VH-VL binders against Flagella basal body P-ring formation protein FlgA (flgA). Designs and how they scored, part 27

Target 1, 205 residues: Flagella basal body P-ring formation protein FlgA (flgA), of Buchnera aphidicola subsp. Acyrthosiphon pisum (p57418)
Amino acid sequence: TVQKFNFFDLNKQLNIFLKKEYPLNEDSIKIIIHTPLKKNIYCRKPDFSILSNTHNLGLINILLTCSKQHYYLTVEVQSEGEYIVANRKIPRGTRIKESDLKILIGRLDVLPNNTYRKKKDVVNRISLREFFPLQPITSFMTRPFWLVKVNQQVTVIINGNNFKMSSKAKSLSNGAQNQNIRVKTNSGKIINGIINENGEVIVSP
Below, E stands for the ipSAE of ESMFold2; O stands for the ipSAE of OpenDDE; V2 stands for 0.75 times the mean of E and O plus 0.25 times the DockQ between their complexes.

## First folded at step 14 (VH-VL; framework fv_maftivimab)

Design w3 (from w1 with light chain P95F; at its last look DockQ between E and O 0.01; V2 from the best seeds 0.00; counts 0 for: pae O 4.8 > 2, placed apart)
Fold by ESMFold2, look of step 14:
Structure w3 (fold): chain C 205 residues (1-205), chain A 123 residues (1-123), chain B 106 residues (1-106)
Amino acid sequence: as target 1 above (205 residues)
Amino acid sequence: EVQLVESGGGLVQPGGSLRLSCAASGFTFSNYAMNWVRQAPGKGLEWVSTISDSGGDTYYADSVKGRFTISRDNSKNTLYLQMNSLRAEDTAVYYCAKSYDYVWGDYEAFDIWGQGTMVTVSS
Amino acid sequence: DIQMTQSPSSLSASVGDRVTITCRASQSISSYLNWYQQKPGKAPKLLIYRASSLQSGVPSRFSGSGSGTDFTLTISSLQPEDFATYYCQQSYSYFTFGQGTRLEIK
């Protein structure tokens, strides 16, 4: 039997499509249709697609295809949720502490890209910009705290089945805890390892 | 001698894909953030994407987010840009560029540039 | 997003002239402002970083000044090799280039 999708059904399907493309996590999602579908649109097997191939928040363009007929829609995707701001002025080069941070709730779609959402993801990072009170903190404006610096002599620990070996090597890069880095031995051999809490480089056979 | 050499440009249809590469030499590649910048014919410069020294953080201009993916292989001293769902407005010379400062690990000024590779998106 | 407005869009000058190019940000970018030179068919070349720091190998006739929203590139005595297009770029929050200033021979 032939099924036609009227205006009411098409708007329901658009909402379902957009909620699938913008999943609800700890955030609230609100979708506003700026270009409403006219009631005289009937559609067999409606197909929605995002024209920009982007999943950005804010204004987006949607293509509805009904057989060979194309309809263009402008939709606004708003999101509210928690984000991290400076709790005080934070000078450039600061190793960020939890007391330096504050959680606000607000519109995520108007924040700078890559604004932090959890304090745990910011604590112990180094600020690369000066922050003012209530300024959103982005990952672009921070870097990891380095346990190992380029050219630093590091202890390499090799764990085998029934043994531990240690040696000295020179790090070829900066590195934070749990990062893979390359080090150069006195013989010139380059080996890979994972930085532990103490700045040692752990190698598994 | 410090240099960056791009490759992988060419002619593609709208909706197509290309993968750009940038081979680095003469400096310790893994110490620096790397960048892609494009310039449409007769137009100005437009930042496209940035990747941290470790590859752990990536950033994109809004015009390419969701379509382009920056990556790097520090063992091969190579930077990549995967471009999907290409459009006519993506037509440009694409430059790779090195971020200036390794001491702070910052994403500041671009001190070394490649010669560029041309990407043309047209029917 | 931080917009960068560069003035003038073009100008003509003679060898030996003092040239100034301005760049205005839509919000404070502190001193995170860089200047590049680009000749036709070539990649850009960094001249000045952090508003006023001269890149290695760049002649001292180039200088930069400013902070906050207003920045200036100055060429104190124009040389034949300085005819090019100049771009400012903010690097405070991501990157935005000005639209460019074409410096032509008069």
Scores: ipSAE 0.530, ipTM 0.806, lowest interface PAE 2.2, mean pLDDT 87
Fold by OpenDDE, look of step 14:
Structure w3 (fold): chain C 205 residues (1-205), chain A 123 residues (1-123), chain B 106 residues (1-106)
Amino acid sequence: as target 1 above (205 residues)
Amino acid sequence: EVQLVESGGGLVQPGGSLRLSCAASGFTFSNYAMNWVRQAPGKGLEWVSTISDSGGDTYYADSVKGRFTISRDNSKNTLYLQMNSLRAEDTAVYYCAKSYDYVWGDYEAFDIWGQGTMVTVSS
Amino acid sequence: DIQMTQSPSSLSASVGDRVTITCRASQSISSYLNWYQQKPGKAPKLLIYRASSLQSGVPSRFSGSGSGTDFTLTISSLQPEDFATYYCQQSYSYFTFGQGTRLEIK
């Protein structure tokens, strides 16, 4: 620790930088510098850049630029927070309910990428595999519940300013609620719309 | 040739004021932090004050804080020390000193010193 | 504040002698330690910076070592021009000098 004048406080500045890059609470992150600076430096205007994937927590490579000097840092970002696990054994193909999920608090940086953080993001999705109790659930382990399937005949609703029109069309893909989907009309015209809660395709003029 | 030359020393009564100057030559003055160090007669060295290269940052020893003001004029290659409310214990030879040029920090050593100017505070 | 203590306060030696001066910091100062030489009526001269780096123009008979709290200045073979007062200086937290070591001729 340097206690002279305005010497560069790497820990302080790094924390500030990382808070901006990651939407994490201050109390939920711990930074471990694996490659500390060999020398205490004076750096009035530190510039940090992440050299590794910015979406991953854990070990990251950071470039510190002070004027014309470059310093390469390896930093471990430990984070704690809420994440979603299976509350019970969940068979493959299950439409997941809220009661099937449990919130745990722990180290996020050691979890698989794309682990769910909120129950609302997992509820009503379909399990692609068997889940064991307390197993973290990731976005790659689930799929949307399809309200519309490929080649399915769907009701298309056209909302005008003062009119509502309905027709039939054929879906060109699978689709979940609130997703965009392309449908082919009986005349062969392809139109785009959004799937509502009833599996209807809503088209706006 | 790198050189520092102090001036402005003299005899002053307690409570009085004095302004010291240090003329720099032989190096790019504006690129370096500058320092004042004093030495009482027959005593050791005591750091007094430091000013950054641009003059934007100033630092003082506790013994002179609130009474002394360090400043610089880079256009004139001159360092100053305004001393107010002088005390008997401020009696010393005052040296100006150049900070050593570290790429990663310029406040670590004093590589060039002036000859010093004597300040005597006495009634 | 960091206090610097030199040892000894005074030392008598002969030309050709190996001389060692020590400096102790009240707390760890890493390698932020400098050595100065001062002759009577003259300004101090930088000898060593960063504990062991020899300043340009300084004879190789001067060397510095140490880290943390304990530091040493060594003159391998004392020359007539080396009789002077030596000061250590920490630059870890502002600046503090040791009380000095007067090196006199025996």
Scores: ipSAE 0.037, ipTM 0.565, lowest interface PAE 4.8, mean pLDDT 88
ESMFold2 (binder alone), look of step 14: mean pLDDT 92; pTM 0.948

Design w4 (from w1 with heavy chain E108Y; at its last look DockQ between E and O 0.01; V2 from the best seeds 0.00; counts 0 for: pae E 14.0 > 2, placed apart)
Fold by OpenDDE, look of step 14:
Structure w4 (fold): chain C 205 residues (1-205), chain A 123 residues (1-123), chain B 106 residues (1-106)
Amino acid sequence: as target 1 above (205 residues)
Amino acid sequence: EVQLVESGGGLVQPGGSLRLSCAASGFTFSNYAMNWVRQAPGKGLEWVSTISDSGGDTYYADSVKGRFTISRDNSKNTLYLQMNSLRAEDTAVYYCAKSYDYVWGDYYAFDIWGQGTMVTVSS
Amino acid sequence: DIQMTQSPSSLSASVGDRVTITCRASQSISSYLNWYQQKPGKAPKLLIYRASSLQSGVPSRFSGSGSGTDFTLTISSLQPEDFATYYCQQSYSYPTFGQGTRLEIK
């Protein structure tokens, strides 16, 4: 059978759809339809799809498909929810701790893209710039930690049976303690070794 | 050789308490974050808690927050897990695990594991 | 929490076979993905660190690849000692594990 949609039904269905597409609570979502829609839309199986980037809140374009008919909707999605801000002034290069973070509740659709929603996602990362108190933190504002970075000059230690040699080389990849890593010497030779706790590359002949 | 040895597991009634220990050797214990990970019988792995190298920062899974306390004594190379208000769902083998990276590193990658100690919560 | 989904949950293979296990994260975890091997009654063993870095002492037949949300563990030629349960684990945020993949003898 064909189901008849009205504005209220459409709004309800959009809420259900958006709840699935976004990790948002329906109680925290306000939808404003900017595109006029017919009073009645007949759909056997209504299907919604987002034509915009699914990670963006605010104004989005939605395609409603009813059988072979397509309806284009411009929808404004206002949402409230938790997001992560700096709990204190955080200097650049800081390993972020949980205590450095604060959860705020507010409008998500006006925040920068990729703002963190959970402390769990920010802890153990490095700040790329200075954060001010209550500043929203985004994924572009933090980076992973590496003990050895690509193209970094590292000390290579060659342990022989009765000798120890030290030289300098350039790392070919990021690496952490106890990881295998390839380094390129000044002569252009590639050597494999293991990163120790001091960030040195240990090579065994 | 790097080694972790858990102890303190056993049978306890619901609402009871238990304290686990993990003895570390073969590495500079105070330079690394330490972790507890548990595994219920026939189930997968679940992170429980992490403590920073100095012990200044602690992190907990939501399932144990407020009930469990992770601590360490760097002078004794020992990691602890105080478990209070134990529940049946806490029944698991508890592993202590060393974090991979030193000082700044990835707290949540585990390169060395103990043999585990079984905790059974039952009436 | 970030959900980790492994595929398949179980598989049977023979010695010498090429085996592939996949892991998908509910959101991007960059390269913060680790692989563990666990044999019955034993503790997990780290195989791969940061998606593709082979741990010291782990045979070269093991390899990891992927970034973002999709990751793969590959055993190029299965050996008798490789039959075990494998877990992926993200370390991008508070740790979460996949449900595991049981690799059994065919």
Scores: ipSAE 0.000, ipTM 0.524, lowest interface PAE 12.0, mean pLDDT 87
Fold by ESMFold2, look of step 14:
Order: C-alpha cells, then structure tokens, then sequence
Structure w4 (fold): chain C 205 residues (1-205), chain A 123 residues (1-123), chain B 106 residues (1-106)
C-alpha cells in the first residue's frame, strides 16, 4: 500500500506563478505548457524559476524544484493587447497627428520591439522614415518635435512669486516642450530652464 | 474540406466592368481577412486588395485604387471584387486568398488560395 | 513600396540535391517574410511563414532562415514534386512579392 501526502495540482501552481511574473494589467495572457507534467509527482513546496535571460514573451524555460528533484519545463507565453499602427502612408519628417494613427488589438509577442501602445505617446512626434499603412510604429521610428534648436535665440523668463524678469540667451541644444535645457547668456553664463509651449525657457530662482 | 472557389471571370472590352465572387467553405469565414491576388500570364504575383474580417477596413494596390472595390457578405461566406474601368494591364488570373490570422505579422500570410478565375481585357 | 529581389531567377537541379534560394528586401522587414510554391496552372501554396515557421503539411526538407533584409529558403534533398516556381513575399506592410525563382529538373 502506498501512502500519499500533500498532493498538488502543479499545472495550476505554474499558471499562478507565471501570471504573477507577467502582470500585463490591461492585456490578456495565455500560457501553453509544452512539457507535460506527470500526474504522480508529489511536490509539497514547488519552487518555480524562469531560466531565460529576460521575461520575454514567447518560448521560455522554467525550472521546477521539488525538494531534491529538478524538472525542466518549456512554456509559451502569448499576450494580446492594444498597439499603434499608421493609419495611412506617412512621409518621412511628418509631425504626426492623431488621425494618422490607428489602434489595433492583437498578439504583442509578435510585434517589433518598442512598438507604441498609446496614441498619446506618438502624437506630435516627427517620423524618421516613411511609414506604411498598418505598420506598427516603434519608438525608434520617431523623434521629439523640437521647439528650440541649437544656437537659437530664446527668451529666458525668471518667475518669482511677485515678479517676472526676462532676458535673451542662445540655446546649447535642441529641446522639446517641458524639457530641461541649457542656454548661454550674452555674458557667457550658462542657465538651466524648462521649455514652455511657446519655446521660452522658464527658470525658477 | 477547406476551399475557396472563384467565379465571374471572362472576356471584357477595355473600359468594361466585371464582378468576381469567391465562395468560401470549411472554415469560419467571418473570422478572417480576405484578399485578392492576381497573376498576369507568364508573370509573377501581385497583391490587389484586402478586406478586414468585418468588412470595415479595405485596402488597395495603387494600380487599382479608385477602379476596384472589394466587399464581403459574411452571411453568405462570399468575397467580391467589383472591377470597373478595366484596362489591358488588368488581364490576369485572379486568386482569392485567406489571411492566416487577424494579428499583425500573419495578416498578409496567405494560407488558403482558390484555383483562380481568368480575366481577359482585350480589344 | 518594399521591393523584394529573388536570386537566382532560375536554376536546374537533380533529385537529391540541396537547393538554396535567396530573397532580399529593400528595407528591414524584421522576420515578416513568407515563402510560396507554385506549380504550372496551380494556385500558390504557403510553405514558410514568418521567415522560418513551417506551414502545416509541408515536408521537413523545407526550411527558411533570415531576418532584416536577407532571407533564404532551403530544400535539403530535392524530390520530384519540388520542381516549381518559388516566391518570397513580405508581410511587414502592404504585401509585395519577389519576381520568382523557377526550379527545373536536369
């Protein structure tokens, strides 16, 4: 007669572990276990760890440790969610508008790296190359829109509680709205400030 | 058996019109984007048009834009191509093709093809 | 449009030979490259999708490789039924096909 204690459903425990490691809050996730677990394994305190270098989507390797025993599992992680594509052909150098973008729902594990997930993160950026309709848009395909260009004469505004002071300076770099930027005054002094919507550099005392 | 069957091809004079049909069977037609691909005699393959699973989005090659209209009737499992203002350059075998999946990356992988219908624009 | 260039345009080979066909894209298409086989008077048949994934029902002697701009289709040991025209096709954007490679029996 065989005595059995502490029986576990290891498949359920593996799913719990993986959903914790891949939280993907608004995205759906599907786990496919390619290595079948034997039903007669008794594992009182299962310990799972991911053997892959990163928490990649797709095929990953899992180490299951049951006290003195080690088991190697191959698992596939699929994910679905929203991503941003071009809604038309977009020429290089275009300042991207919301109407230029379309939201698709699909498998995230087959998308190019750094594909944008929200329209707000793409709008007003400049295309670095031509985009084709339905092409996913990645962060490597865009740059910020520069309100201030290097060597540009800019107005520096110093705001205090009860006063404003302004001066002129030359920017030392390209800069986008809300970016911290360094400017050089006519006397050669370097000042840090934040670019506003009008391309002015705002300095707090 | 999964199958696509094209019909409606034939001989047409330049400037004429034709409507192609593609009857689908053996799979859930409404789950997949559908495509038209053509092949001129002795030439290679050319994508013509794509329609989304619901029919809400349509896409056309520049060579046919404004002249061809893709449509579908999911209740009849049928894909259509209305071809207007036909030219000699439109002479080809026209294939109906199913997209492999609705997700990007597989959207333009064509896993099921019909046997094609010949369109000849002559005179 | 993304232009696809196949090489060679034709080749002759014998049953049992190993054959390699190449395809080059005019810009990076990541791994979104498909391969089709077409016999005279027949519709194309999908062999390989996403550069290296073998379509269901396709013999294991067919394989694909590549990423970015350069891709290959390999047939490890030709069979009589493999003599056909082969097309590559990018699925990164609006699809475009290579001009085809005709594989003929010696």
Amino acid sequence: as target 1 above (205 residues)
Amino acid sequence: EVQLVESGGGLVQPGGSLRLSCAASGFTFSNYAMNWVRQAPGKGLEWVSTISDSGGDTYYADSVKGRFTISRDNSKNTLYLQMNSLRAEDTAVYYCAKSYDYVWGDYYAFDIWGQGTMVTVSS
Amino acid sequence: DIQMTQSPSSLSASVGDRVTITCRASQSISSYLNWYQQKPGKAPKLLIYRASSLQSGVPSRFSGSGSGTDFTLTISSLQPEDFATYYCQQSYSYPTFGQGTRLEIK
Scores: ipSAE 0.000, ipTM 0.516, lowest interface PAE 14.0, mean pLDDT 84
ESMFold2 (binder alone), look of step 14: mean pLDDT 93; pTM 0.952

Design w5 (from w1 with heavy chain E108Y, light chain P95W; at its last look DockQ between E and O 0.03; V2 from the best seeds 0.00; counts 0 for: pae E 20.2 > 2, placed apart)
Fold by OpenDDE, look of step 14:
Structure w5 (fold): chain C 205 residues (1-205), chain A 123 residues (1-123), chain B 106 residues (1-106)
Amino acid sequence: as target 1 above (205 residues)
Amino acid sequence: EVQLVESGGGLVQPGGSLRLSCAASGFTFSNYAMNWVRQAPGKGLEWVSTISDSGGDTYYADSVKGRFTISRDNSKNTLYLQMNSLRAEDTAVYYCAKSYDYVWGDYYAFDIWGQGTMVTVSS
Amino acid sequence: DIQMTQSPSSLSASVGDRVTITCRASQSISSYLNWYQQKPGKAPKLLIYRASSLQSGVPSRFSGSGSGTDFTLTISSLQPEDFATYYCQQSYSYWTFGQGTRLEIK
């Protein structure tokens, strides 16, 4: 018995596959096949898999499996969208304000990895180096603003059922708002808590 | 006996529409890709469109893309070609053709042809 | 798109003659080349598929050869019923026909 296969449209099927793999707006994604299939492919069940960097845009290698045959494709995934840049020269150690940031629209696939996409993710963070105007900002270029510093005495608040207790302790690390932190009490006991907006360590019983 | 019979051809004005049909018999229609090929008077053969066995994939020549639509009804063993925005250069005999038995990666010929239906686009 | 060029466009021959028609592809199409015969007022008929495979029911005097870009259809001994137009077709990337070769009686 001769096995019959249906026609396989690479462009159509690949586009569908890639749109599913990348959570991007359909209007913002462009796919360029650098190594297309030249041969008509009759494939019963086409299977695509990304061979390189499953989460990054740009040039990717894709494996097309059709029955027992394998085809290797080089595909460029271009994407346009909003990203965050410095609106001015920002010195190192600056607590970044919204006015320090600008939203640009352009090619995301050519930007450094971990480039910020939203202002809210950058605001109140500290610059780890000098930013030039219109420079894309990445998560590796900033750090959280420390509300608590290592070896700092902090107020520890223990919230229990129908009681609230406060004490003093020494921080064992730097910590930002809503981060977990370990503190050492005067008795030498180490406890864990969460830093609130006031720099206090909240401990749940 | 394997047979394809085209119908629906005729005279139509430029900008008009026409729908061709191809009735298949003598083989399991749903197991084969189907094709349309046309031939202008006194000219050679030109591939127009192809549809997969299930109808899930369609292919078009650049000359008809956006204007023609190939479809099929496997329950009726019928192939269709919806032709819109017809032009004078679309004048031709239109053949439906069956794709050969396809084994993976082997060959893609048209082994059975209908006798064709004439489409004339003229003002 | 792949272009197919046949040669000659027309030729005259006599019954019993050996006839050769060539087809050239603009790029390599491996062995994905088919030959068709068409008589006036009739639908095309498949003769050869995959460059050299003879279609069922086709006389053995017909043969095909070639791979890559250059292909040949040969009729070893021409018969009266063989006077017709012949077309090559690539099926490597979509489908494209040659312009045809008209074989007429001398």
Scores: ipSAE 0.006, ipTM 0.535, lowest interface PAE 10.6, mean pLDDT 87
Fold by ESMFold2, look of step 14:
Structure w5 (fold): chain C 205 residues (1-205), chain A 123 residues (1-123), chain B 106 residues (1-106)
Amino acid sequence: as target 1 above (205 residues)
Amino acid sequence: EVQLVESGGGLVQPGGSLRLSCAASGFTFSNYAMNWVRQAPGKGLEWVSTISDSGGDTYYADSVKGRFTISRDNSKNTLYLQMNSLRAEDTAVYYCAKSYDYVWGDYYAFDIWGQGTMVTVSS
Amino acid sequence: DIQMTQSPSSLSASVGDRVTITCRASQSISSYLNWYQQKPGKAPKLLIYRASSLQSGVPSRFSGSGSGTDFTLTISSLQPEDFATYYCQQSYSYWTFGQGTRLEIK
């Protein structure tokens, strides 16, 4: 008992599929199918898959498999929502304050990749370049505030089930709180651990 | 050029039946979903029913479900509405409307409308 | 069951006026919103589809905007032939019309 699927049902199923793949609940999402398809496509159970990058906004490619036939669709995903811009000129090397930031509403699909969406994710980061007023701020334009600097002597704490030990080592890189980092002991051994709130490197056996 | 012409309206008693027709010309009828929309005297527009381009899928407003049947004959470029168990509330001008198919998978607006046929349900 | 509410129900305006009519959906319909014009005794005519796309042959003084739940139809310079009732219609989940807005020319 094979039930025919028509143009109307296929659109509905594609929209349901795409809304599950793009769970941006606070954003306005609009899906536009650019590829014309022949009318009267009959498909018992359409199978959709995204061919070009997961969760990207803008133009994406979708494979529709219907029985043993393949259809290639170009679909546009548009979205509107909040994003973070500079509220003033921000010089390079600035530790960013909340007052330096402004929230705008606009088309998310035309913004630079990795544009910040919440002020809390930008506050206390360091600008890597000059920001201009109303410029969208991306994660590539900032870095964490470093608790540990390259060549800094750090305390390494090794926690075991039956022991704790401390040693001094030299950090091989800059590091922020909760970041995994490599340190070198006086004997040349390289140890890997996580930076705590005090700038100490915690190692578990 | 592109035209939709409804026919089959008239006066009918409550509980009666009536069949409306809509003749299409000037476009490839079998490529488009088709719709019935009604308007009671002095009232707004109410969607009644939709049928897919092939006729394989049909959809009805709750107010007419189980009483009305939409169908089409693509070889005759004709849309039909079979109306059974008619009630006074079904009194309206019935319009035939063509779905807009601008971009596949977008949405259905009704871009071409007929002039309507009047259905009066009264004793 | 997506309900569409138009505002105002009626209005009176002069030739040359800028007129706005709003339509609100009971839930988000993205941009699946269409606008129609109906003159007395005539069939409806599609003006705008997909919230903001102008139908072929419709004068550029008509425009639409909005997304989500709130939508607006604007006539930038009212003409005598624009006397009509205007309907919005969602096409997100089945099809529901607003109750209409009657535009009278003074």
Scores: ipSAE 0.000, ipTM 0.418, lowest interface PAE 20.2, mean pLDDT 83
ESMFold2 (binder alone), look of step 14: mean pLDDT 91; pTM 0.942

Design w6 (from w1 with heavy chain D106S; at its last look DockQ between E and O 0.01; V2 from the best seeds 0.00; counts 0 for: pae E 17.9 > 2, placed apart)
Fold by OpenDDE, look of step 14:
Structure w6 (fold): chain C 205 residues (1-205), chain A 123 residues (1-123), chain B 106 residues (1-106)
Amino acid sequence: as target 1 above (205 residues)
Amino acid sequence: EVQLVESGGGLVQPGGSLRLSCAASGFTFSNYAMNWVRQAPGKGLEWVSTISDSGGDTYYADSVKGRFTISRDNSKNTLYLQMNSLRAEDTAVYYCAKSYDYVWGSYEAFDIWGQGTMVTVSS
Amino acid sequence: DIQMTQSPSSLSASVGDRVTITCRASQSISSYLNWYQQKPGKAPKLLIYRASSLQSGVPSRFSGSGSGTDFTLTISSLQPEDFATYYCQQSYSYPTFGQGTRLEIK
């Protein structure tokens, strides 16, 4: 039995700190302290702060304050998980299908920011550029498939408790399936609704 | 039902010793860190000591280190607090409390408490 | 040690009132803040852990918020059984408690 009166284990506390700073899966995180420590640091009141104003994974500089002593730590935060890549060469302007995508497991911290993690988030989107096989796909490389375009005349469906009414209106913006959109009726009234799979705007009272 | 039951409290003279026990039931005792927290009459709560699930690590408040010893017997589902060199300021209700541990090994909260046992140190 | 300061030390309120108790840490404790309720002659009861997580079995009228140094416990609609003393506790370092907030009937 080890009696510990005045300290926390640095590694444990650092892990706890980093877990809170990074919204990552616990099982996928690996923390490597690159700063060599000559001895264990015993700290009753550990205070960690990230010196870089970044929440990006990878190499980070951390300041540990303990009893008015400052320790500068270089820490590498690695993460492993699933991410989405192109399963084939995908031309620009392609409406992406599930079969166009592949799930890979690997280091997330070395991937571009905003790399997709789930196929469902990429399917039915439009490629903004050519994708090469096994290329990670990011949110900046795709756009929504517009079912409704700005100034397009759309069918508005109003579902009441005991009635269903349809009318025509003009869209005030582009919209994809299941997105909220504002439309302007012929009378000039602006209403909000949700775009369905048919490009209709569904309005609920 | 999950419960903790403290025992061993009583009246003791300054400089004396007392051993508290806490019997645990209703949960896998050996899986959780255990704690002692005390409360002086009419005062707030004060953490006293923590012992890890296996008993390999022990922690103490500055006010009691060197005098108190926390231990556990997982085979008996019992937590102990050996209190030596007792002082008047040690007078308090002593609670045993179960840690609500997370995967990272942090003892974040005390989710189960006993009813406490009163320790009075007086001449 | 990290000092925890609660405000107010005492509070009078009526049934149905919205009650707010604050807790301030002497340094950042991230989200490692817990709230307890204690009634006279009884052991403390965990209400909120990790700043905002409601402990199982605790009524939804209790809520916690905050991060860093400033935290809040809120009772949306005070019930008769809620009159008690409330304590905040940090678990970022060796556990320390606030001095308590006594909630009394007005």
Scores: ipSAE 0.000, ipTM 0.529, lowest interface PAE 11.7, mean pLDDT 87
Fold by ESMFold2, look of step 14:
Structure w6 (fold): chain C 205 residues (1-205), chain A 123 residues (1-123), chain B 106 residues (1-106)
Amino acid sequence: as target 1 above (205 residues)
Amino acid sequence: EVQLVESGGGLVQPGGSLRLSCAASGFTFSNYAMNWVRQAPGKGLEWVSTISDSGGDTYYADSVKGRFTISRDNSKNTLYLQMNSLRAEDTAVYYCAKSYDYVWGSYEAFDIWGQGTMVTVSS
Amino acid sequence: DIQMTQSPSSLSASVGDRVTITCRASQSISSYLNWYQQKPGKAPKLLIYRASSLQSGVPSRFSGSGSGTDFTLTISSLQPEDFATYYCQQSYSYPTFGQGTRLEIK
């Protein structure tokens, strides 16, 4: 079987290949082939390989194997998707709320490392510095808001089918809301539970 | 050829208004954030305002916030600056400038500039 | 606001000289710094973006370096057409420009 393989088909096939190689499924990938190709290349089953051992965005070199022929391509991999910026000036030490954040769509390959992609991952964190409007927010710029601190006495709530019990325990670490945390009871037993909105530790059966 | 052409400058009294226009050609205007940058006579450059590619987001320097309004008409490839409550310190050449990248916020480099239009505010 | 301070404010040099201009930010701006050239009566022209990337059509004698708070524009061999005012500008936040460096013929 003889199949046509033109320039647009190559971009489509490269996009499919790179989508499988990169964990950016929810984002678009734009492929720019810098190496000129002949218009009428025949290819039954294109096989792409990244020649470097890195899976970085930007300029990469790709080997196209098409039956018995090899084509060496310089390809620019651009990625576009959602990312989180400050919606206003945010002073240092602020407990970040949803209204402080804005979603932009743009080039992911030029953003600072560890830029947040979802509002939910930023809300309730503490700013470690001043943020400026439209500044991308990175994980380096925030820390968790601790509801429970290490060595703090906390209320442990144990929910059974037909009963509730509460007790006191000492927390073994810092913890944020909805985080699993270890606590030590007066008897020395170590229990795992999840911190609720009130700083109480809820134990699953 | 990529080009930006400003118009609408002139002489006004303090408290007056002017509307600047910037006609764009040679690129897909709707893909890029657009900017106004001004330069007072004999002075340096000062960013004034930015508008996103769609026009949905606008940003202003503190010195003009509440008095100036940036807007765009993507069907006409035109950027606007409505300037109200003008002051003597607003006297400057006003440049229209294109952002370098269309998707990295409005604060990227300004890669294409117009030749500017002069605004003079005097009693 | 992020304040940008250029050094020197003016500079006299001869054709063929190596020239350096520095720019300092009041806080870290990572690599989000751009350089512009402006000749009298004309609009600014972008030379360098993201600290070190040369804009298309700009001669290779121009180069940029730096990250964080300290940045440098270098002209390796000054040409007659390079006498102008140079501005740095941060793009980390709301744009701010340095006050400019006038490069004059000696």
Scores: ipSAE 0.000, ipTM 0.454, lowest interface PAE 17.9, mean pLDDT 83
ESMFold2 (binder alone), look of step 14: mean pLDDT 92; pTM 0.946

